# Miniprotein binders against q9zu90, part 37

Target 1, 292 residues: q9zu90
Amino acid sequence: MKTELEEEEEEEWRSVHEVLLIVLPYLHSLFELLSMIRVSRSLRDAIRDETALWTKLVIEPPLSSRLTDDILSEFSSKSAGKLKTLILRQCLMVTNKGLRRVVDANPLITKIIVPGCSGLTPEGIMECVESLSKNNHKLETLHINGVNGFTKQHLSALYTYLSSEGTIDLEVCPKCDEVRMIPSCSRESCNQKQRKCRGCWLCIPRCAECAVCLVGSDTESQEAACGNDDVLCLECWLVLPKCRFCNKPYCTNHSSRRHEIAITDAASRPSFECEACYYRAGTNPYEVDYQI
Short names: E, the ipSAE of ESMFold2; O, the ipSAE of OpenDDE; V2, 0.75 times the mean of E and O plus 0.25 times the DockQ between their complexes.

## First folded at step 16 (miniprotein)

Design y2 (at its last look DockQ between E and O 0.61; V2 from the best seeds 0.69)
Fold by OpenDDE base, look of step 16:
Structure y2 (fold): chain B 292 residues (1-292), chain A 100 residues (1-100)
Amino acid sequence: as target 1 above (292 residues)
Amino acid sequence: TDQEEINDYMQEANEQQDEGNYELAVLMFFLALFISREHNDKTMVAQIYNRLATLFSQLGEHEFAIYWYQMALDIATELGDQETIQDVRDELERIESQHE
């Protein structure tokens, strides 16, 4: 006869397990999964047996900076060759060898998303795609934006292995003839395939926040604090927090550059100082020594 | 409503955490997180990340706590949520000071 305490513990565990089964399919990253494993031994043991969880491997910031080829190999091995989706965002330490090892161990991969993985090369990606294309297998998604050095020849070669133009996130820019990502335009009038605003970020001025094209006489653009000629559409400019001194906003991607001003007054709107203003304030050119 | 559901999960998670039921607490936070992400509620996502960071800090999982706090900070900075930014920075400083 189980003690009343043992029955209560079992009932509590059943409840936890039921909720766990609901949560597991919705985990977005390896970090979230690892976090759950660290909560308790019981959760760890329950998750360990769920092989289906390892069919998708997602590594993104902040864990990306610590991901080595060996660690990647360790986690990919847990799929037992059943990995389908590999997402590595900004994994700077991952090399061609590391990616190749994963691909060779998991011939059923259909999705490779490796944006910002600067340790990879076009040649390394090509070798992986070639490997996956064996035995009539086809890669369905290849996002390689942020892997430097892609040429038209590399793209052409990739397309020989890939069945659809929509598989790769890089295209030949119709404006500059360079291999780059071509952003979509959020403007309804621009949703046509042959839109005049079709071009890379360098060729077509776009809002740094919403990627809407700023092509045309009627498009008001505002300067961002981000530098690098980043511009904002009026709609995004209106809603973004602005520097207290220069009234320029950062785009979301550069928001980390905000220097927060400790507002002592609870009633004052949260304000920040942009990096440019922050460094200028230290050189107060108006400290004229009024030696009266 | 989806907001009501998020609030219910957050309340339950907090109650479970206060009772020391960290397993159920973390799961409830994740349920709230999934709904919040689906609705692109970045404010709520940042709050949940902060709560998760606190939970991991209480468990002595300082490394994981730091990562969750950093994720909260990144979103809060994006949103200009000064209260959350300050809270998270204070907690990060506290954790760092304890490990020196």
Scores: ipSAE 0.779, ipTM 0.949, lowest interface PAE 0.5, mean pLDDT 88
Fold by ESMFold2, look of step 16:
Structure y2 (fold): chain B 292 residues (1-292), chain A 100 residues (1-100)
Amino acid sequence: as target 1 above (292 residues)
Amino acid sequence: TDQEEINDYMQEANEQQDEGNYELAVLMFFLALFISREHNDKTMVAQIYNRLATLFSQLGEHEFAIYWYQMALDIATELGDQETIQDVRDELERIESQHE
């Protein structure tokens, strides 16, 4: 009786633990891991025992804005020097020193993906890559879009540290000769017409949503609400939600700028105001609502 | 099939969540999530994010619930799912009206 109850509790935890071991290798991000830690002390403790499974560390929005060098070092140490993939998206508080500490402690890293980490510099990246190149180690992937100041000389040097099939997400733009990210274009006419659409965002007008080029007489651009002269192809414009006043949409990446309008009944379509329309109405100090 | 596995995991997760067995519920949701991601099934991914958000709200982990809801909202917005957008917006406003 008593023994049967104790056996059932132990068997139940063993079942949960077995599923945990299946789940852990597939976690996408640190946020998912932290979420599980908050569920129970048993899960937290079991996760600590499985740190050998952590060869990949992914930190991205929304949590990336809170990541400091010390926090990064703390979480990367759980890999016990076995980290292979480091992905930091838009981690604005990470510095060259913080990245270097992780790299020095993890000599097996083959993938560094740090887009939008504006606290990093080309020199800091070069130092990290040079440190990893010891003992014939070669990087497979280096994604550094958003780190400003890369030159052609930097790019040439970086390729000497990569494996033969290694990739860097920056290239020399064939239109302006500057080191830039060059978006892919999926438009079939670009393959068939020998169209010269290979170029950076500054040189080639592109849809802010899908990145297809908008050059040539057979393409039409539509205005976006995103600002900076952002435009959309007709296909994306047609499906994206529009500002109720100016009928301009945001691309998906800028969808957080929508000022959503409260829905009072289920028959109403959801609507929003873009920043320009919202703040134009609200920036006049003589038109404020004094009711509340 | 993989679709049958997703449906089975989701059913088990929902049952465990209803019984308050949050450990197994969250793990079943993640199993469904991984298969859904492999197939680029954004509709299912948004549903799973929403269920995870509800689970963390039930646990009293409001900061995590907010982040899971925001992730569900982002996908639902991309898909144009009007009902999900409004439901998640209402829940976010409820949670965010509380201090912290």
Scores: ipSAE 0.657, ipTM 0.901, lowest interface PAE 0.8, mean pLDDT 81
ESMFold2 (binder alone), look of step 16: mean pLDDT 80; pTM 0.755

Design y3 (at its last look DockQ between E and O 0.65; V2 from the best seeds 0.00; counts 0 for: SAP 73.126 > 70)
Fold by ESMFold2, look of step 16:
Order: structure tokens, then C-alpha cells, then sequence
Structure y3 (fold): chain B 292 residues (1-292), chain A 100 residues (1-100)
């Protein structure tokens, strides 16, 4: 016979798992869910037994670099055929065969997002979409930017299986006539459907942070610290942290390049230097450099 | 208030983590995390990521600890929080020395 204290503790732990299973679906990626499996043996068993946690599979770096077709099949099988969302970012080792196995085993998938999966081909994607279209099922989201080789003919074929408007993240760029991703633009003048800024990243200059176009006579661009001629709209420039020397900001995607300055005076404000200024400021000023 | 709930959850999570009750600590961190996400409190989100990272380091799960530290670093970098950035980088360096 267990003591009253031991019975109370057992009931508390059951309650903890019940709440955890409710909050765990809000994790972003599979890697985060896998980390929870390592917290305890009992939590591992609870997660393994709850198929509802496996119906959304988001695989991205760092896990994506190790994802083979067999490993993908293993993870997807935990949904017991109820996988709804498959997001694979930069999964270079996944092939058409691996994706097809997942799709065939999970006929209820409504969202496939596979940016940067260079082992996939347009033909492989089309076979998966065709397979999912059986029994009047329709894929609701297909994001394929970064899969090489999509043509206008491929898009036309995909449209025969999919609902329109926002299902596919590629379209024919009206400026260069190539199949590209065309960013949306939040400018009010562009939202009035007289959108002269409709074009891909190569054809339309855009803010590196928010993607608004920089083509109007009343637009102003500011140089980013990111290099490679990246520019920012004034609105993003104003709110992003700036290098203390050159007053240029990084966009959010490049913010890891900041060199933070150590705080040695309680009155001083935190600041950073961009890569260019950090290494230039580190040049010994007493050592002659004829090329600077 | 929601802020008082966040503070209570964080206090309980830290106490449970210090005592080695990792399941309850994780639960309390996620309860605080959910409320913090709804309020767009990125400072608290970075703190929660940092505490989860130390929890995984205490468990000996160094690859997962590195991942959660990187999440904390990403948010702290977005915020320009130089103190948190340095603290996280110090912890990442410590973990590297343990894997030699």
C-alpha cells in the first residue's frame, strides 16, 4: 500500500504531463520536441504515445543537415498516418523517393513547405501533389521556392491540382518572365492594385528587412551594414540598432554579425560595431598602411 | 495580472530547476513562455530560452543546450541586449570546453 504522500505525488505528475501535452504543440520545430524527450523517461514515453504531437513536422537547421529519407520516414510515421503539415527547410539529403514515401503514407497532408531542398525536383513534387489529390483531397499550401528547375509548364500543371491564390509560392515574374517568388508589398500605394512594384527580388529594389519596394519617387533607401548592396527603407532603418561608428544597421537576418561592446562604465549605453568598423577600428593606427 | 503570472511561473520554474525537478521546471517555463509570446515580451522569451538551455546543459544534453542558447542569442541580438549576448556566448564557450 502506498502512502498518502506517494499517492498525491503520483497524481501531481499525471497532471504535469496532461498540461505539458497541451502546450507542447506550440513548439516551433521537431528539434525542440526532441529535446523534450530527453528531459525524462516518463515525458519521453508520454510524447511518443501522443500522435497528435507528430501531425506537424518542422525540420530545419541544425537537424535538417542530418535528415535522410529513412530518418524522415521514421519521424513521419509517429503520426500514424495523420500528418497534416510537413515543413523541410534546407534538407539537402531528402530525395523525391523519401518525400513520396511520406506523402503516400499520409494522405491528409494539407501543407508542404520545402525551401532549399535541392535533392527534390519539379517532377518529384508534381508526383507528390498528384498522389495527394486522390479522393478529392486538395493540398492547401505548397511552398517550393529553392527547388531547382521549375518552369511555367510545371506551374500550369500544378494549378490543375491545387486551389488558387496563395497555394504556390512561385509565379511568373512580370518583369523578367522567369519563375520566381514575388514578395508582397505593404505600401498603401501598392495595395491599391495599381502595383507597379510587382516583380521578383532581382527586378524590384526592396528593403532587406520588410521587402517594401523602393521604386517610388517618394521612397528613400538607407545603406545596411549587411553589405552586398543591401538597402533598407527609412522606416526599418529608424528602428533597427545601429553601428556606433558608421550608423548603419544590420537587418534582422544578419544581426548575429554585430560585435557587441563590453560595458565597463555603468553610465555608458550598450552599443555594437558592425563587421566592417570592428575590423577597421582594430587596425593599429601607429603602423603605416599605404593602401588603407 | 498576466505579468504577475509570468513572474510566478518563472520563480517556480527556477526553483524546480535548482532542485532537479526538470519536468515541472519545463512546464513552468512553457506556461510563462505562452503568456510572454502573447504579449510580445521578447526579453522574457530570451530569458526563458536561456534557462531551458541551462536545464539541458545540467542534463548533459549539450547539443540541445547549444540549440536553446542559440535561440536566446538570436532574440538577444534582435533586441540589442549586449549583456545577455555576452552571457550566452560565455556559456556556449564553457560547453565547448566540456566536449574536448
Amino acid sequence: as target 1 above (292 residues)
Amino acid sequence: TDQEEINDYMQEANEQQDEGNYELAVLMFFLAFFISREHNDKTMVAQIYNRLATLFSQLGEHEFAIYWYQLALDVATELGDQETIQDVRDELERIESQHE
Scores: ipSAE 0.703, ipTM 0.906, lowest interface PAE 0.8, mean pLDDT 83
Fold by OpenDDE base, look of step 16:
Structure y3 (fold): chain B 292 residues (1-292), chain A 100 residues (1-100)
Amino acid sequence: as target 1 above (292 residues)
Amino acid sequence: TDQEEINDYMQEANEQQDEGNYELAVLMFFLAFFISREHNDKTMVAQIYNRLATLFSQLGEHEFAIYWYQLALDVATELGDQETIQDVRDELERIESQHE
């Protein structure tokens, strides 16, 4: 006869297991998975037994900064050669050797997404793609934006192994003839195959927030606090928080540059000071003597 | 509604956490998280990150707590949520000071 305590523990475990089965398919990143493993031994054991979870490896911030080639190899080995999707975002310590090791151990990889992995080179990517193209296998997705040094020759060579246009997130910009990512345009009128706004972010002015093209006489653009000639469409400018002093907003990507102003008054909207205003406050000739 | 469902999961997660049922608590937070992420509800995502960070702190998983707080801080900074930014910074400072 199980004790009442053992029955309660079993009922609780059953409930945990049921909810776990619902959660597991939605786990996105290695960080989420590792977090679950750290909660309890029971969750760890349950997750360990789910081999299907290891067919997709997603490493993104905050774990990206700690990912070495050896750690990458360790986690990729858990797939037992069945890895299909490899996503490495901003993994600065991953080298060509590290990526090659994973690819050689997992010949069935169909998706490689490595944005911002600056330790990789075009040559390293080429070697991986060549390796995966053996035995009539084809890579379906290759996102390599943020890997520096890609030339037209590299891109052309990659396309010899890849069957479809659109597998690679890099293209030859029709405006500058350089290898760049060509953003889509969120403007409905621009969703045509031969859109006039087709070009890289350097050639086509775009909203820093929503990537809508700012091409045309009727496109009002506003300056962002981000610097670097970042501009915003009117719609995004209206909704973004603005610097208290210069009324310029940061785009979402540069929001970390906001200097928060501790407003003591509970009724006042959270306001920030932009970096430019913050550093100018020490030299601001417009120190209006608030002599109240 | 999706918002009602998120709120229900958050409530249940909090109750389970208060009872010491950390396994159910974390699972319920993740359910709320998935819905919030699908709807691009950054405010709720930031709250969930903060709650998860707190949960891991209570478990003595300080490294994971710090990571979840950093995620919360990043999103809260994006949103300009000063209250959450300050709360998270205070908690990060507390954790860091205890491990020095």
Scores: ipSAE 0.745, ipTM 0.934, lowest interface PAE 0.6, mean pLDDT 88
ESMFold2 (binder alone), look of step 16: mean pLDDT 78; pTM 0.717

Design y4 (at its last look DockQ between E and O 0.63; V2 from the best seeds 0.71)
Fold by OpenDDE base, look of step 16:
Structure y4 (fold): chain B 292 residues (1-292), chain A 100 residues (1-100)
Amino acid sequence: as target 1 above (292 residues)
Amino acid sequence: TDQEEINDYMQEANEQQDEGNYELAVLMFFLALFRSREHNDKTMVAQIYNRLATLFSQLGEHEFAIYWYQLALDVATELGDQETILDVRDELERIESQHE
């Protein structure tokens, strides 16, 4: 016998509108929002009327590859100038003009996160930041890692508009004096402001999975299948799936390079072949001709 | 428990989908998804992405189904979940072949 309370709770969850109101604040991306709009006219109409939903625009894979300046402008216009957060991940077709158009239409933007948007330039970002800095408005977050071509001069100029250290995800690397992202270190002993492992990915060897520094005599590192001299700490290496042939794992970011081996045997652990082994299979010197 | 809550949402979502109540089904899947993300349950996230892909396929929203399957594949590949990877690839191939 379900209690009357359990039946009432089950009845409360039957209202599409009630559940929608609970879900809407937790939507992560434009893709999720668009997905809901495609389910029914009722959901579409409900979402259309909720202007508050459009104050944050998040475009990430898989939609990123299809995002043009015009499409970006269309979606940003739904905020009616009230856009606060713009997140564009790997939006390769977005140009400086496209970003500028959004910024000019939305002078209240406080967060711009555009990692991997290779169509943007430092000059385009500068123009956007300058535009947003008018009328005593301040940008609070600017993540521009993956926008190529940033110099110290660009970074210095950006800081004239931005009041706080840490607004920008790029820094001058203390090891190579280049503008790079400086990863945090997950090692507790390294959590000091003046950590010896402070440096960019090129200057400080780090686990490709957890970004822990591999600096010191006692740090065992393992090679990853990722190439590019990617290394893993022992802890991450132990838990990551390993290539059946070379026993090298991919980091999470390069896991898509796994060639899965359809093992028909239910008892065999899921195994993959790394790209290097896959392409070497035709020349695998360990093909011992089992001439039985 | 957090897992019980996720399971309850998943159960309700599946029941609603079976009844043809796709609006409620999708919303319940999203509730399950949000809880799974909060708890960093990537396995459940991949499963929910797969279920959402299936739901959109049933709605005839093939483009959205493909995108949800791609998300499922990405997460499942990260986890080394071979069962989910194979299932999702089979479904992607099926959808792609039907629209060629």
Scores: ipSAE 0.769, ipTM 0.944, lowest interface PAE 0.6, mean pLDDT 87
Fold by ESMFold2, look of step 16:
Structure y4 (fold): chain B 292 residues (1-292), chain A 100 residues (1-100)
Amino acid sequence: as target 1 above (292 residues)
Amino acid sequence: TDQEEINDYMQEANEQQDEGNYELAVLMFFLALFRSREHNDKTMVAQIYNRLATLFSQLGEHEFAIYWYQLALDVATELGDQETILDVRDELERIESQHE
C-alpha cells in the first residue's frame, strides 16, 4: 500500500525519464552527454544503460583540444565494442596509436570521420581501415580531409576496403591531378556526370559561402572580405552583411573577423568594418592616420 | 507556434532550476536547444548556452560552465552581439578569479 508521497515521487521520476527519452535522439556530442552525466547520479546511470547512445562517439571543440589517446580509449570503452560511428574533429593530440586502439576494440565501425586530426597519417588510416575489413566487414564512410600526405595510391587501396557505395571525402582532382576535396555544386546547369566544374577549390572558382561554381559567362560573382581572392555568388553576396566602407561581406565561416559597430537605435541595421578597412582607419600603429 | 514551444521549454527549465530540480531543468534546456537549432534561431541558441552555463556554475561544475560560456561566446561573436560578448567575458573572468 503506497502513500501519497511515494506516488508523487514515482510520478516525478517518470516525468524526468519520459523527457530524457525525448532528448536522447537529439544528442550530438560527447560534451552534451557528459554535461548531463554531471548533473546527477540518476541521469548518469540512465545514460550509461542506454546502449544506443554508445554506438556513436562525437568529439569536437571545445573538448577536442584536450583529447589524448588515453582519454579517447577511456570514452570508447563505454561502447563495449558496439561503436559504429567515430567522429573526431580537430583532435590534434590523437595519434595513429590512439585511433588504432579504438578501431581494434570496435570491429563494427562503419563511419570514421576525422577532419583536422593532424596527428594522423595516411599509413595510420590505412592500418585502421585494413583492420576493419576483416570478417567481411566494410567501412561505409571515411572522411579524412586535413590529414596530410594522401596519394593516389592511398586512395586506390582505401577503396578496396570500403563497401561498394562507400565514400571518401578526398579524390583525385581531374584538373590538377592532386588528391583534394572536390566540392559538390548545386547549380542545376552542372550535370554531375559531365559538368565542367568538377575540380578542387584551386582549379574551379567557387562561391566561398555555398560552393557553387562561378565558371561560365552566365555567372555573376562579387569580392568577399575574406581575402585571398575569395568571391561570392550574387545570391549569397546579396544576403550577407557588408562592410560599411568597402561593401564587401564575409562568408559565414569568417564572420568572426568582423569588427562590429555599436548601435544605439534598435531599428538600425547592424554594421561592421572588415579587417582591411578597420586597420586602414589608423588602428594599426605603423600607419598614418586615416584621412589625414 | 514553434517560438511559443521554445519559450515554454525555457520557462519550465528556469522554474525547475530555481527549485533546484537540476535534472528536469537541464533536460528542458536541451529540448529548447535542439528545437532552436532546428529552426536556425542562433540568438536563442546563445541564450540557452548562457543558461546552461549558469546551471553548471550553480552545480559547482565550473569547468563545464566555462565550456558552455565559450560556446555562447562563439555564437554571440558570429552574430555580432556585443552586449552578450561582454557579459559572457565578464562571467568567464568572475569564474576564473573565484576558482584559482
Scores: ipSAE 0.695, ipTM 0.909, lowest interface PAE 0.8, mean pLDDT 83
ESMFold2 (binder alone), look of step 16: mean pLDDT 80; pTM 0.763

Design y5 (at its last look DockQ between E and O 0.66; V2 from the best seeds 0.71)
Fold by ESMFold2, look of step 16:
Structure y5 (fold): chain B 292 residues (1-292), chain A 100 residues (1-100)
Amino acid sequence: as target 1 above (292 residues)
Amino acid sequence: TDQEEINDYMQEANEQQDEGNYEMAVLMFFLALFISREHNDKTMVAQIYNRLATLFSQLGEHDFAIYWYQLALDVATELGDQETIQDVRDELERIESQHE
């Protein structure tokens, strides 16, 4: 029943190379690019010299655990000095020297995001920022949460090179006077710039899931399965999956700690046991057998 | 619609994978993945990660298959998707036992 015109308007599939060119700009991370290289020699050769892809370099788990200074230099060199965004998440083996080499080779970098890179130091970060600030260049984003040892003096020095408050993801906590990450709070009573809930995680009780503050008589905290006395606001507690025994949820960041229960009945709700219940009540054969 | 486009890419990817055309299969999976990410469709993201892991296992690229399975497991765990979690755990154990 299709007309010949409708048949001619049906989508024709493109060649592998044509589709590759559509895919490449949307890759999320280096791991995805490396995966495509491993599919075939043809794909490897087709993307080997494409330098436009290397304006953004993203390395995160699981690949981040293998990243050394030498490997970082190898991949960053493919940008041919055009790198603009460098994101290294939990790259514990990267040192100040490795980061400095990338920065020196890539003077156009505007975003450095290195959360959890505990091999870096405040001094190493400061050298990189100073190097990038030459020639009237401005670093727009610097996320350094998880780098140990930042002081108020370090932050003050960094801001002599940076354009605005908020460029750095650490600030001085107004409650304890330590350099900390201070979460934003979406609670309506806290929306104004001058909030009484401004403070780090140690100073202000907050929902482990959404970071809203849990201070004041109009808030009620709910216990999470995460441990460390983590708590949740009621809204997050209501929607998060619960342990089948103790009815406590994990926050999303700790969801990997669930002991998922195999579903044999399609009508059954999915369920899990938290670590505390799994090791106390559900998996100890001597506890189960002994409790006659 | 975008959902129909995801389904078309997934169907094409599966057909190409069955025919052994791994280059086009992986590209179609990535096209579906891009749209799924933009719509925050984590259920589809986990499914695509699992399919990519299977593809790399078929290629004999077991280190990459493990990494894609880990990504699938992370998202499936966030969602509470028990079937995907069990499938991924079984495959990870199979790969580990064959390469001890």
Scores: ipSAE 0.647, ipTM 0.903, lowest interface PAE 0.9, mean pLDDT 81
Fold by OpenDDE base, look of step 16:
Structure y5 (fold): chain B 292 residues (1-292), chain A 100 residues (1-100)
Amino acid sequence: as target 1 above (292 residues)
Amino acid sequence: TDQEEINDYMQEANEQQDEGNYEMAVLMFFLALFISREHNDKTMVAQIYNRLATLFSQLGEHDFAIYWYQLALDVATELGDQETIQDVRDELERIESQHE
């Protein structure tokens, strides 16, 4: 006869296991999965046997910087050749050899997303796509923005293996004829296939916050504190926090550059100082020496 | 409402954590996280990341705590949530000081 304590522990475990089964399908990344494994031995043992979890491998910050080819191979091997989706975001240490090893071990991969993986090359990607295109298999999604060095020739070659336009996130920019990502435009009037604002981020000025095109006489743009000629649409500019000194906002992506000002007054909106103003604080242009 | 559901999971997670039921606590935090992400509630996402970081710190999983704090910091910075930014920085400094 199990003790009352053993029965209670078993009931608690059953409850945990039930909730675990609900949570597992919704995990976003390997980091989240590894986090759960670190909570307890019981969770680790429960997760270890769930082979279905390993059909999708997502590695993104903060783990991306530590991902080596060997570690990637280790985790991809847990799929037992059934990996379908590989997402590697900003994995700087992953090489062509590392990616090829995963692809060769998992011939059923349909989705490769490797943005910001600067250790990869167009040639390495081509070899992977060629490998996956064997035996009438087709890659459905290839996101390679941030892999440097793509030429029109590389894209043309990739399209020989890929059946549909839109599989690749890179295009030939109609404005500069360079291979780049062409952002969508959030403006309703621009949702047409032949929109005048179709172009890469270098050719078409866009809001740094919402990516709406700033093309046309009627588009008011505001400067952001971000530098690099980042501009904001009026709508985004209005809602973003602004530097107390220069009244320039950071876009969300550059918000980390805010120097927060401890406002002693509870009623005052949290204000920040932009980096440029902070470093200029020795020359507060508004310190009018009223030495009269 | 979705907000009520998030709050319920957060409350339960906190209660479970206080009782030392870390398995259930982490699962409840993840449930809250999924709903928050679906609704693009970045404020709640940052809070949940912070709570998860704290949970892992309590478990002695300092590396994972740091990673969750970094995620919280990134989102909080995006939002300009100064309170969360400061809290997370303070906790990161505390963890770093303990390992020196």
Scores: ipSAE 0.804, ipTM 0.953, lowest interface PAE 0.5, mean pLDDT 88
ESMFold2 (binder alone), look of step 16: mean pLDDT 81; pTM 0.766

